# Designs tried in a protein design chat: VH-VL binders against Large ribosomal subunit protein uL3c (RPL3). Part 2

Target 1, 266 residues: Large ribosomal subunit protein uL3c (RPL3), of Bigelowiella natans (Pedinomonas minutissima) (Chlorarachnion sp. (q7xyp4)
Amino acid sequence: AAAARASSSALVALPGGRMIEVPHMTKDYRDVKVCSRQRKWEIREHMRDPIKMGLMGTKAGMTTYYDDEGIAHPVTVIALEAGNVVTQVKTKETDGYDAVQLAYKETRDRTIPWPERQHLRKHGNVKAMKHLKEFKIADVSEFTPGQQLKAEELFEVGDLVDVSGTSSGKGFQGSIRRWGMKRGPMSHGSKSHRQHGSIGCSATPSRVYKGLKMAGRMGNERKTVKKLPVMMVNDEEKYIVVRGSVPGKKGTIVELRPTKIVGKHC

## First folded at step 5 (VH-VL; framework fv_zigakibart)

Design h18 (from c0 with heavy chain D102G)
Fold by ESMFold2-Fast, scan of step 5:
Structure h18 (fold): chain C 266 residues (1-266), chain A 119 residues (1-119), chain B 107 residues (1-107)
Amino acid sequence: as target 1 above (266 residues)
Amino acid sequence: QVQLVQSGAEVKKPGASVKVSCKASGYTFTSYYMHWVRQAPGQGLEWMGYINPYNSATKYNEKFKGKATMTSDTSASTAYMELSSLRSDDTAVYYCAREGWGDYYFDYWGQGTTVTVSS
Amino acid sequence: DIVMTQSPSTLSASVGDRVTITCKASQSISSWVAWYQQKPGKAPKLLISDASSLESGVPSRFSGSGSGTEFTLTISSLQPDDFATYFCQQYDSYPYTFGQGTKLEIK
């Protein structure tokens, strides 16, 4: 059958230098349907859609996937680096709201402040992680500190996800003194950083300190792209593929949250 | 005082499996990662992997992935390392070692378990 | 993998001597190096962590230095109890790797 014919795949580099081949989807993402207005009204009035748990990932790159009909689909490969471990579980009874705190991207203990490390130790004896994000969800009862989350348990091909990350700002682009911005002599437990001048060639002398804060602010702009279909989920090779573009450049840390959709039961 | 006590020496034939134990005392077992390191005759120390006793999460050196299995029993404060499909080049002294607080060096070691694989 | 190379492989010395053991990493590992002492038939014992931090209970004649790719363990005045094999270990990235060892022998 035509539908069973071989389709194209592409190689994408994951963080850490591993290469993966993006294979055929295991399920048709086109099964997502939009319900009628009447059905959506009934669901909205008589049923509350729960907010479901998400994951964190790293934008690995974009490629084109050709399905068995030869149709090109722009896709983004999101790597699942070491992490996605539950740390703190907040409940309405003790904290006033339900949430699951997720740690992502393992790092060395000394690279994070002691209070952050102690927090990870207290909540599941979790390794030092670069990123901590709180996911406010409807039901936290199935999550425990130290639990490793798996993408295949949270997402299925055809699901719609909202992907949030830092949009592409200017960052530190245009710094003419990059070579001069270096870490000073380092002793363990205490490290010195020095900047031999401004981080931007456009820094105004009368507002040098404000220029530094301005550059940092631009690099922290958050953006969300909504309703991206999940094309593939692979826990063994540690990646998820979504149709479309996600915020930021290659290497950007992103949050994947199930899209709030009324009428997905149709 | 912190102490790690390992099981006794084992002699196995090629193709067999061996399970080494490491009983911890003198500290909160679930608060520190437990690592396994082997030392083959004529070779240096080789890191095999670790287990987090709090949640049984493991990480293996790629060389031992699919060959070594690390587990722990929190009620007994004991870590285990099972090595399957033994070959003559698996002859070594196997150590358990506790990861130090702060950074990832090994502050306490078990006495070692000699595993000899011979036909 | 990060390769740790120690030199010398063997070192003959007398009591009272100052001895130096070097460890080189195949790539920069900042200061994430530990040094261990191992006596025949016994488990390794931690001497130094973070390249230069002396562990509690370890004699002050032991010292470590270095950063990046070159690290040194020094014993300022060798004692009879110091004849052993010494290993360096990097913990910058997985898998953790050790030097091949330096055997310190009585001259």
Scores: ipSAE 0.056, ipTM 0.541, lowest interface PAE 5.9, mean pLDDT 78

Design h19 (from c0 with heavy chain D102Y)
Fold by ESMFold2-Fast, scan of step 5:
Parts: structure tokens; sequence; C-alpha cells
Structure h19 (fold): chain C 266 residues (1-266), chain A 119 residues (1-119), chain B 107 residues (1-107)
């Protein structure tokens, strides 16, 4: 066993009992980096940096970091549950803007409406997910439907991230439809299913897409905390730790976006 | 009608590799995950892993990581499972099975491929 | 891993009998259980999904029930075609696991 993990680690539990073990953190991010002439030049060039991709997570809880002065600082542990899979990639040519849709938190097919399930199958054959969010980014060419995003490829310790939370947990909110009650005839191929299906008699992909759009407007109370330093990123153990408090209670779904560098001061 | 047709029986020596195929027909191949399950004589059914034919993304049972390799050919609607470094306890019938539309049960199975590992 | 234990391992019965096969999970799996029938030399065939949902084309004499950790497959009036091995499978969590099987044989 790892001694550091055993002695000073924090155990944080998600609702439902999944445990995350976070090693003790020793860094102090209060100090601002000294701005050299070289760094100011780089910042000026980075004003044209493209908006970068983010990912989603679940607020697992908070723990405390103590600095050299003995002052307590809150840190938030964000779990990376099964998900963060690219679904639809939108381009200026076909959709009028560049964006990557990201699906998060794998769930059972029964828990999402059939049009939402069909949307995930159409775009990368992605497993049923509870949450679907669109990230508008500058360059979508490196993303493909079905791609798994990894936190360590997107974030590094010391990066600044903007964390957005939502109240009441959002995504595909709907009632269990009749198709979710699984029946023998509906377990057969898509032709048999479409003949029996409850989305009318239309067999076209556009009908499924229209169903998703019509169901998709859900009320949100969104709060964003900006410029939180990333303290730890661990893809193997599936968590990110940020310095500070993020919106919402334990179990809140959050969006992590790299902080846009605009008018940056030293 | 949905049909999964597997390749024929194989007899291999210890240390060899075997590649089993599973040809799908009667449905959109890229819309369903394909799983592999083996059945050793007298031991029962054992889940090996799955492949998403849309993008070839795979998930393996830890027991088979580094030993089984799953691939697919969308133009041929065929899934493959290659098993390397064969041992006598790899002797089994290997099945491909399609994941159900509404959940993770297996609604259609291939007929099975018998792999015998014998010196 | 979730361990699925079936009972009995072997069941002897006569045509017309009501038979019940039990499957017990080592932890709660909600209703995420499927039942399969396997005849000698053949692939398994799906009978029941989601603990109680009968697959299309499966005779109504087959039924499933249960939730949490205990599940049952019942054949209300055994037919000659029903002598086979039956397996339960959980799909609550990875890796998916199967019961050891129940061999239904002629009394």
Amino acid sequence: as target 1 above (266 residues)
Amino acid sequence: QVQLVQSGAEVKKPGASVKVSCKASGYTFTSYYMHWVRQAPGQGLEWMGYINPYNSATKYNEKFKGKATMTSDTSASTAYMELSSLRSDDTAVYYCAREGWYDYYFDYWGQGTTVTVSS
Amino acid sequence: DIVMTQSPSTLSASVGDRVTITCKASQSISSWVAWYQQKPGKAPKLLISDASSLESGVPSRFSGSGSGTEFTLTISSLQPDDFATYFCQQYDSYPYTFGQGTKLEIK
C-alpha cells in the first residue's frame, strides 16, 4: 500500500457510496507569478489562443488544505464518473458554429427517453448518459464521435479552470416511456422496433433528432466560479481537485472549462 | 432477421494465437455493441469484453486485458476476437453476442467457435 | 465482482411440472438480470430480461421475478422442449457475471 495515501489522504464519498481517495496536497497557490517581459509578450500572443475543450464531473465534496501559516483553504474534489464521451461534433460548415457535445454519467437505457437514446446511438454509438452538454470551442477537427476524453490530456496542475454547476441536476429529464418497459418485440432489430415504436410511424433519423430538440429545453439555474487553480488531476482514480469552492451541493454535475486568457495581468 | 455467424473450430498448440470472427447481418452493425463470452467445459459462461463497432472502442474484463484483442471491420460487418499466448485452460467455446437495444443483456448470440489448446 | 449463485445445480422434473430456479446475487443489482436457456451443443438463447420481461417468441409458461439480490425463473408447466441448462446473468456492473447454471433433466 502507498504510505502517503494511508497517512494523510482524504476519503470523499459520492451519493450512493463511491469513494474517492485523495492524497494530501502541499502546494500554495496564493502567490501570483512574477510577470517577465517574455511572459507579457507570450500573454499578448495568447490573447488569440483558441477556446479549449473542457469536460464534466460530479462534485464529490470538499476537504481542507493547510498552508505554511496554518491557514485553512477549501479545496473541492470533483469525481469523473463514467462518461466524458464525445457525441456530436458541430462545424461552421454544417451547423453554423464549432462545438463538441459531451455526454456524461453513464446510465441505463430505461432512464432516458427514446429520442435521446437514438441521438447517442446516431452520434458515435455512445452508451446511455444522464447529461449532455455542448462545448463551443475553436478547433473541433481533433474530436470524433465516440471519443473518450481524458482529464490528464486536457488539464495540468496549476491550470486555471472555470467551474459551472447547475441546480437540480440536468440532462435528459423525462418520464419512463413505454419503450423503457422492455417488451420482446422491441428487443429485435431497428426495423421491428420502428414498426412498433411510440415516436409515430416515421422511420427517418430526422424525426428522432426533432424529438430530442423538442424535449431539450429545460430550466437551469447556473452558477460559475472562475479561475480556480487545478491542484491534482488523476485519470486512473477518476478525479480532479481544484482550489476553492464550486457551485452546488455534493452530487452536483459540474462543467470544467479552461479559463479564457483575456486582459491577463501579472 | 438478425444473425451472427462465427468462424469454424480451431485446434492450437500452447503459446499460439487464435482469431475468431463473427459476421453480423440483419441489422445496422455500428448501432449495437458486440460482446465476447467464453464457456470452458464444465465452468460456465465468462464475459470477456465488448467492442463498439462505430469507433472500435473496447472494454475488457480485467482477466483478459493483454490477452484478448477485439477488433471490427464495419465494411464487412464482422467482429474479431484474437486470443494470444494460448494455454490449455483457454480451451472453450467462444461466443459473440449482441448487446440488447434497451440494456446490457445479450439478445442474439453466434453459434460458437470451439478452440482447443492441446500439445 | 458480483457473484451469481444458482440453485439447484441440477433439477429433475417431469413434463407438466411447475419448476422454479433461483439466482442469488452477492450484492444488490436492482432488476438488472437476464435469463438464458442453453441446449447441448448450442448457443444460449435469451428468455427474460430486466428480471421479468419476457423475450419475444418465448412461451408464456416462462416467467421471471425478483429484485435486489434474489431472482427466480419459473416454468409453469414443463414441456419436453424445456429440458436444458438455464443461466442467470447480472448486468448491474462490470464485469458482467453469470450463474453457474441449472441443468433441468428428465426425472
Scores: ipSAE 0.006, ipTM 0.493, lowest interface PAE 10.4, mean pLDDT 78

Design h20 (from c0 with heavy chain W101F)
Fold by ESMFold2-Fast, scan of step 5:
Structure h20 (fold): chain C 266 residues (1-266), chain A 119 residues (1-119), chain B 107 residues (1-107)
Amino acid sequence: as target 1 above (266 residues)
Amino acid sequence: QVQLVQSGAEVKKPGASVKVSCKASGYTFTSYYMHWVRQAPGQGLEWMGYINPYNSATKYNEKFKGKATMTSDTSASTAYMELSSLRSDDTAVYYCAREGFDDYYFDYWGQGTTVTVSS
Amino acid sequence: DIVMTQSPSTLSASVGDRVTITCKASQSISSWVAWYQQKPGKAPKLLISDASSLESGVPSRFSGSGSGTEFTLTISSLQPDDFATYFCQQYDSYPYTFGQGTKLEIK
């Protein structure tokens, strides 16, 4: 009954080869946007608050949902790979600002430098992870080093989230293990992976030329898709489904934050 | 202090199934892969597979595919290994072992669970 | 599968002796070898990882060396507590495999 499954649900591969079945909605997707007056007011009030806590994830894939009017809507599946563990909590008293540092995406890569490994072990006693990202938030009192963050505790179906594609989090280059094969240098080990990122505008004596297109100055350049409705959150199967497209290729690391934008939707 | 505490010894008849538990404490359970290794009487160690408690992803040694099933319960910080259709050659001590922080060696081991299959 | 061959199967020695146990892989496994100590009725204990990295809390008389296909575990000055069975393990390729073990006995 592979045909029956394909006609009633979308099958999406998560990183590592796990397959999940995203059920087709029986209700009009527009129902997800409808909320009470009270909920709309809560969203509006929240716009002026400092940033709430978010998570990191990996773009797993996209599928298409058709509403009752036959209009196609993209849906993005975001995998929650091993990680989202608090490594460090910064406070105004000790560090001058409030923030929570998260480690994300466990890696088998032994090329991770010793100082980075020691940092992860010292701050949270976590396994080696590929990405380290700081989230500046209003209230850090609920977070402790070593704490595993759960998507179901931070997000609910119907919440609006901002998804930032291609996070520039702390990355570790190179892979010394080809799964199921002998270890050795990669065929292109002497070459660096391409990492063409956006740079904030600043008055510095650097090789960055004046007049170059900079994300900070271009109003239409966005790495973040804002105000995406959360359609599904599953901590057991480790994924979040949002309605809409997220920039970047399959496998792109994404950052999910509660939206700060006032809107007519839940 | 890291501890892995396994369930008690089991005596089973051929054809039965057995489920061995491994309760972890002293670390973040979801941050480390849990492996299973068996040792037949007077013999060496044999790797059976692993489970990633974070997402329940498993990897089995081909010899144990369809015979062993690995699961975990994050709320109880407990890993499980169920062995079905037991035969006399499944008599062994079964160990759970935690994968190391930065590589695939096993840094902490449970005390072992003896499974005896006899009629 | 990668076959790990340990030698000798049994080694008789006296306290204070320097002993060496050898582990040979059927194909190159770089440095991806761990060594474990097992005492009767107990679980194995990690001694060495990555061929030569001494595990925290393990006495400095233990050392590992080797790369490719030949690896050695050395105990520089044997103590009474060291009489046990020693196993090597490769973690280069699935399935992970162990040597057959070396039983270290009192002479």
Scores: ipSAE 0.000, ipTM 0.429, lowest interface PAE 15.2, mean pLDDT 74

Design h21 (from c0 with heavy chain Y104W)
Fold by ESMFold2-Fast, scan of step 5:
Structure h21 (fold): chain C 266 residues (1-266), chain A 119 residues (1-119), chain B 107 residues (1-107)
Amino acid sequence: as target 1 above (266 residues)
Amino acid sequence: QVQLVQSGAEVKKPGASVKVSCKASGYTFTSYYMHWVRQAPGQGLEWMGYINPYNSATKYNEKFKGKATMTSDTSASTAYMELSSLRSDDTAVYYCAREGWDDWYFDYWGQGTTVTVSS
Amino acid sequence: DIVMTQSPSTLSASVGDRVTITCKASQSISSWVAWYQQKPGKAPKLLISDASSLESGVPSRFSGSGSGTEFTLTISSLQPDDFATYFCQQYDSYPYTFGQGTKLEIK
């Protein structure tokens, strides 16, 4: 029913304490056509859109947008914390498949396992990040280790995106650096600033300091919500707004991928 | 032995620009982030930003965004910091400092470059 | 920005004394604190990282402690070459910030 027009704004907190307000917004999205199942299997691969690069983000919160008919539409604010840096670029020639590995959410060196830290150093000398995710894409030639990805270069208002995350938010990217050292943290001057070892590195069991726990839980549920319209992209304020709900609670790490178009010519 | 050697003192007029160099030796230049920190006379240390010498990617303190420009030359193992539109309150000692291997502290510092801005 | 406040601003002590310098953060920074020593006309030199980890080559009389918002640098038995200004630095979040410094004067 056509209720009286209502427009409300609500403040949404980004990680780090910044607040944003989502104004009343106009719907814009690309025209998407879905072919019948029979027609889809008849379509040659070359008629499909190539798989494009995505980003990672953090679910910051939700607010409500009211349209001209007074109907409430949920919108989700996804924060872009420090990160979205290319690490390893895999090619069919070297690795057997094309992919771009993306690092997300900058952190202190000792909060990630030593092998993850060395991997980041090896591939672009990238700062320590909490999350590493591989994006299998059609064309990796435009990406290089150490490259900062920008949301405004990958997405624009009206695009459809698929947003993936785990329902528990724990375990899917579950390794956290344990503070431990083979030669002990109590060595005066010997292991000063290079005292931190990898998970499982310890000369004395009772001398290992426990940092953040390993998450890595079995049975974590991965959920994807498809075809969410992009409402705003803001690289300056580090967020993207999509229409609809995304998986998980506030603080959940999510992957944003452009929606695949199959049979776009039908 | 890790060593960071900076360029000599500079005296500039307001509105001029200055470019400070920091030559690294004793380690793999591209494996460590290089930071810039300034110290005004009688004041504390102020972080300006960093550069990743592997690909010249930079991060600036908002106070210096648009005023300081950081670059690096891998073949010369040298980092640069250029400060434009100099004002009298830019008078300071400018340090380059290497980020630690294990964390975000600064393990080695250049000797400092004094920049004096006066009319 | 995280504000780092040091106390005292100046400290005079005799050789052999135990000296403590305090650094307070405006918000919790876990253990992400480094301490630097700066002698007149010289660059700062790293003493301690991660609040309590002594840098290689730094005398064992130096020690650090603390977590959250309050951190201390202690010199257990002051020596003549400890005459310097000491700075704390947080590296919990950008921009990195330093305390205003504590000048140690030896009698």
Scores: ipSAE 0.371, ipTM 0.724, lowest interface PAE 3.7, mean pLDDT 80

Design h22 (from c0 with heavy chain Y105A)
Fold by ESMFold2-Fast, scan of step 5:
Structure h22 (fold): chain C 266 residues (1-266), chain A 119 residues (1-119), chain B 107 residues (1-107)
Amino acid sequence: as target 1 above (266 residues)
Amino acid sequence: QVQLVQSGAEVKKPGASVKVSCKASGYTFTSYYMHWVRQAPGQGLEWMGYINPYNSATKYNEKFKGKATMTSDTSASTAYMELSSLRSDDTAVYYCAREGWDDYAFDYWGQGTTVTVSS
Amino acid sequence: DIVMTQSPSTLSASVGDRVTITCKASQSISSWVAWYQQKPGKAPKLLISDASSLESGVPSRFSGSGSGTEFTLTISSLQPDDFATYFCQQYDSYPYTFGQGTKLEIK
């Protein structure tokens, strides 16, 4: 559906060169806060279980919207690149805590180490991704390995989110080529053994991959900005707009987590 | 022994749709990505896309986005590729091919399904 | 898209000959190249992956080499069963692309 009269819009470039068209925002979205007695009761009831699932995204850029009083407000456009796929689901029974591991930003095949590829294949047969983050949440029962998460199912306009940034140019693993790894004849190696493989460097046990993950392969400095209002969520055009600035420069990988409800908020 | 067996040849009119099947056997169907590749008469190979049978996630070559639809049935160990709004230039042999675990090269191929679009 | 260019398009040879087929990528693809053999009316068969890794069951007279943008498939001593069309493929980046093919025919 296109408007008869085009509204003004902002163009924001993705790191990959694709342009996102963000509609012009003239409304004060604070208007969506409804503070009825029923809503206050619901907030109170949910205070015991405030930890919900989040997403990853890429900082695309910043723009400005003007409210009804003409006041300028900074907004950040966060692009949703290919990814946001559930990999490992951890439960208190098997792992001692509840969490959903999320993979983000599909990468060129074979640019990640074999143990990382085996981990993704074991947990949902997920394609190679550059970033892997664990989200500790209260209820993991609705998530399964291989599940694609959708922003419109997790966030609504008016929600408050905490945005954590990671350093640009860093990933789950460093840049390393496979010199000396796989050489010589192959025998359709994976048709009978997946984890032992036919790769020359044979570190494939899941325990090794867990060790790398737990040891902090991503040693980047983290910065978190809390309680940013969600202004727009668009799954078709793959972006989320939040009010305020988020950590990092354009291209920074960010984690979006729902803000904890610690009191009565309207 | 790994085998990929495809459905038989199809002759279609322009504007029709065709659905090609690829039945896998001899391995765990959900553990390997399935790709689709076509070859027009006298031409080279053209990659169409893939499906992950574990979760039905797909990736399409932009040229086939909105034209091809890939699905899978894990209980039948069968992958499907449907082409809509057929045109004469869709006449080709359509192959399913398995992505190898060790290498992302295509280690096993179906025998091919000839699709002819003619008025 | 990455363009794969093969040369020659057609090659005539005799049994016992050493033959070489070249594949050039429009940009660097490291070693992410596979070679396939296709006989008339048949599906392609994987010969070599990762530029130089011989697939199990493929005769040792086949070998591959190269990195970056230039890759070569060599058959050290041609046999009657080797007369076929050969394709290179890159799997560095999506969309995956193939060379136009090299037809190896009997002299």
Scores: ipSAE 0.006, ipTM 0.474, lowest interface PAE 9.4, mean pLDDT 77

Design h4 (from c0 with heavy chain D103E)
Fold by ESMFold2-Fast, scan of step 5:
Structure h4 (fold): chain C 266 residues (1-266), chain A 119 residues (1-119), chain B 107 residues (1-107)
Amino acid sequence: as target 1 above (266 residues)
Amino acid sequence: QVQLVQSGAEVKKPGASVKVSCKASGYTFTSYYMHWVRQAPGQGLEWMGYINPYNSATKYNEKFKGKATMTSDTSASTAYMELSSLRSDDTAVYYCAREGWDEYYFDYWGQGTTVTVSS
Amino acid sequence: DIVMTQSPSTLSASVGDRVTITCKASQSISSWVAWYQQKPGKAPKLLISDASSLESGVPSRFSGSGSGTEFTLTISSLQPDDFATYFCQQYDSYPYTFGQGTKLEIK
């Protein structure tokens, strides 16, 4: 609600023309409360909205949703293709951080590299999937390898979600971007030649190669649209509908996360 | 020793349903996918689908969607395949078969369950 | 769907003979082929995987070869226990498909 917002900021000009934004200051000498270090920590903790688990989906297209009153709402349909299976659960104790790795979009067994397939089978006995994404979340104790995630358990009509997708940058594609972005991990039964710098010897082999840096300048852009209302969730027919547009063209793989809500000032 | 033991032969009337079981032993049941394969009399083998006993995830051959249902019971180390709305052309021997670990071919097979549909 | 076609459909041979069964895929499937042996009234048994890998416990007289669209199962010296029906299977893509089978009979 707008009525709940109590503070505003004002710009202040410094000599020389530089502007600094500062909060509007109101002082009251009679009842000044000082936040202790413990109180500041409690406020920081309450301001930290727990990061909740999300799902992956595929942008199916735009359409119109008619509500009970017959009013038309422009919406994006996100298909939930075979997948959304937990593969690996990482904990702060064993891995240094809390996260759930999610596999999405089952594919032909031989269209992904053998090491990626071995990883999926080792972690939850999961069939070959095209996409693996790690979701850093506050509480991983509810998730186990091999668990099938259901949209109706994570989202309800009226929830706000943030949708992230990847849009291709405009630029030179060809071999430069392909070679610079090529994955380097060794695969069983595959011989990958470690690339050295274009000039003879490299004094620091651990540094980023020039080709990879150039490819990075032309790389893909990730976009997030925040606070999209959920209009429909259907686990049986495998789709979710959100109000508004999501990043990318039809066929783009997207991540859906519950919108973060942060606490207020001391 | 790895064994897959299936339930006995069934004779059903058209329109009935049948549920075939496949009891696994000699290995960790949840570590291997279980597939179902059908063989009509005098015909070749036809893949029906699989179940991952670890999480109950299934994949069906499009021909059997809405017709076959695959389930598993981890505590009993048993996989099930239920076929509904039986027709005479569902008469076949139904096999369960274990997929090797990330190997995609079938290393062990059940002995088969004959399902006969006639009036 | 990928169609697997076996030839011949029936093969007559004598003990000691060298026999070859061919399996052709309707599109390239790399080497993702398995061969199974099925005796009357019994379940299929895995013989060969990945086109040429001999399954543990299978006699060395069995061998497989091929890649792409053409695959071959060879029995170098036929034994009485080898009279059975043989099936190839592709596992390149879903749905998994089998050849129609080759029945090996005593000549």
Scores: ipSAE 0.000, ipTM 0.428, lowest interface PAE 11.8, mean pLDDT 73

Design h5 (from c0 with heavy chain D103Q)
Fold by ESMFold2-Fast, scan of step 5:
Formats: C-alpha cells, structure tokens, sequence
Structure h5 (fold): chain C 266 residues (1-266), chain A 119 residues (1-119), chain B 107 residues (1-107)
C-alpha cells in the first residue's frame, strides 16, 4: 500500500554481488500492446511465425515500477550468467526432430559428471556448464555448436516472452550438492572415485531420474508464466528485465522463450 | 612437442594499433582455448581474455573490451590479438597461453611479444 | 574481481633452504589455483595446478597446498635454478587474476 508506493528502491543484486539499479518508469502499463479480436483472428488464420529460439537465465530479484497513474507493477530482473552457448544441434534427418541444445551457467570442469563434460567438448568445445536444456524450434539451420547466443539478438524491448522455472517443494527440501570436488588427473594414473548417478561425495540419495517427479512427495513443479513484456535487455551488464513475476525464488534457473504468434503482432 | 610461437617485438606510436600472432603446433588447435595475458614492465600478469578456436567465440576482461580484438585462423593454427588506440601504458610483454585440458590453468605459454608505445 | 595477494613480495634464501610462498584470495576459490615460475626475459612456466597437482617434468622439491582462501607453494631444498619470480593464479571466476609475484633472490 502506502509504504510500498513510497519505496523508490530499484536496487537488485546480480549473482556475484554486483548491484544493478533498475530505473523506476513513469510509463502507463497500458502501453503494453493489446491486439484487437479482429487482428488476432487475422493472425491465427493467415500468419504463424515459426517457433523461435530462447535463452536461459537466473532469477536475480524483483522490484516495482510505477506507471503514470501511480499504479505499482512488479518487474523481475533475470541475470544472464556465463553460458547460453549452443551445444548439440539436432535435425529431423539424424535425430528425428529439430532442436537446439543450450548450455547455461559455467562451472568448474570437475563439478559435472565426466560423460557430460565430454558431451560439451564433442559439441562445440564448450566450457563445463551446470545446466543443459533442449529447445525445440522450427529451424535449426541458423545455429552451430559452440555459438554464443546474445539476448539483444534474440529479444528486444516490447517483445513478449514465456518464462519457465521450477517452484520449490514443501517438506523435505533435499540434498546439498558438494562443491570443489575433484575428478582426478587426465594422466595414466586413472582415479575413478566417483560413480555414475551419485551426487558428488554424498552418493546416498537417489537422483530424480524420472523427470521432475518424486514418488509420494509434494515435489517440485515446473511452472510457466506466459506473455511477459520485455522491459530491458542489457548484454553488457548481463541481465534482462521482464514485467511481472516469474516462477521460483531468487536464484532459480529460468528458461525464456518468445511467446507464440497469437496476438503478438498488432 | 606443444609449442606456441609468437611474432616479434613491435615499437608503435600513440594512437596506432598492433596485431600480435601466436602460432600453435603439436596439438589439435581447435580443442584448446587460447588466452592472452600481458605484463607491463615491473608489474604482474594481467588476463586479457580468451578465444575458442573451434568457433572463434571470445571472452574479454572488461578492461580490454573495445580495446583488444582476438581472432584465430584454424587453417594456420594461429591466434591473433589486436590492440587499438595504443597509449604509453599499453607498453608490455604480451603472452598467448593455452588452457589446460580439464581445468582452466595455462599449461603452455608463448615466448612473449614486447610492445613498446612511445612518441 | 578476486584479488590475489602474495607474501612475501621478496624472499632471500640460500641453496638448500626450505622456502614457502603464500597466496591469499579475497574470497573462497576452492582449490582453483595454479602456480607459475618466471625467469627474467622468459615466459611463465606452469609448476602446480589445482593447488597441489605437480606438473609433469617439474622437480618433486616443489609442492603446493591449500584450499579456500589461503594457498602455499613450498620448495623443500632450494637449488640455484629456482631463483625466479613466482606467481599464483585463480581460475575460480572471471576475470582470471594473478598474485603480484614473489621474487626469490640469493641471500
């Protein structure tokens, strides 16, 4: 209410401790493009854009922007950590479907399993990454293994994006992944102290192998918020700002996909 | 058997540009990242950035963005670093260095290229 | 940026001495540290990676230890060929940063 409206703080911390100030805007929230019923019908009947490529990011935090009428609107700052590199490009001819595999959030070589590290080397000589996601798109010919994707090339202010992430479960919150564990030298000494399927040095809990489901638990759920307007894109400072809230808490890895054509072009 | 051989010393005037080369041999050029590091007289080592020769993707230290340009030529197994708008404080020895397998340390270094900027 | 601070800046020692050089990071970097030796007019040479892994061909008198924020390079019995400048480097985060160097001189 009044206290929230009085707040002028737009500071949001990015991963690594850098603080970004998101400007408070005076623009009317109604500036968001709304297609007429007739225009939506025309688009649906005549024009279908191909499914376009997206990116991954990390939810950095939320703040509020105020429109010209003083109405508060939430905005989410999504950090673009080191990553968003194309790895494997799949085609209908070789794989039965078209997709671009994208790696996100650079990490140390020995924090990921050896087979995953070799996969990244095989497909573009890509640095070790914590997250690997597949984007099914209409045309993969523009993408090459090892290609760095840039937010400003994929998104512009005013675009609508769908943001997917995972909400935290209730009850038992799970295990801690151990950092800094070493895989062993690549020399003839062959040290194999990590087994496939273990979580670092703990190895005790079973990994969630079957998708997002854990039998009998309330679990973690993948959620998508659709048609969020892009407010800012900044490749220099590695962030994108969308209007609205995105799934998950601060630090959640999110997928940003361009919203499908229906109602997009007015 | 791995060797990185750099181009010879350069003397430039302020405002000029310089392009340093680093020819790699003894390994598959596209399988290892190539980094550039400089050392000003009497100073420590300063990381400038890297290039992935597989696809020419680069990462720059923010200090060198817009100042240094890294490129590579896979047919010649050669990496390049061009420094523009030279100033006297760009006087340094410039090294190319190969990133080691499995980790981000530098396992092999070029001999260095001395760049002197004076009027 | 992660700041790497070496101590001492200059170390005087005699052949046969045990010498230790320390490197401190401004924040935790796990074990992502390399040590290099540089002789006048020459490129740096890798001695140790991952804080403690001795590079092939480097004499066994060299050893490294440490994790988190404090790392050490030890030469157990100094030889004449070891008088040089030593640098630590972190590769936990970009930009990669080096210590300012430790000059090992004849006492």
Amino acid sequence: as target 1 above (266 residues)
Amino acid sequence: QVQLVQSGAEVKKPGASVKVSCKASGYTFTSYYMHWVRQAPGQGLEWMGYINPYNSATKYNEKFKGKATMTSDTSASTAYMELSSLRSDDTAVYYCAREGWDQYYFDYWGQGTTVTVSS
Amino acid sequence: DIVMTQSPSTLSASVGDRVTITCKASQSISSWVAWYQQKPGKAPKLLISDASSLESGVPSRFSGSGSGTEFTLTISSLQPDDFATYFCQQYDSYPYTFGQGTKLEIK
Scores: ipSAE 0.213, ipTM 0.627, lowest interface PAE 4.6, mean pLDDT 79

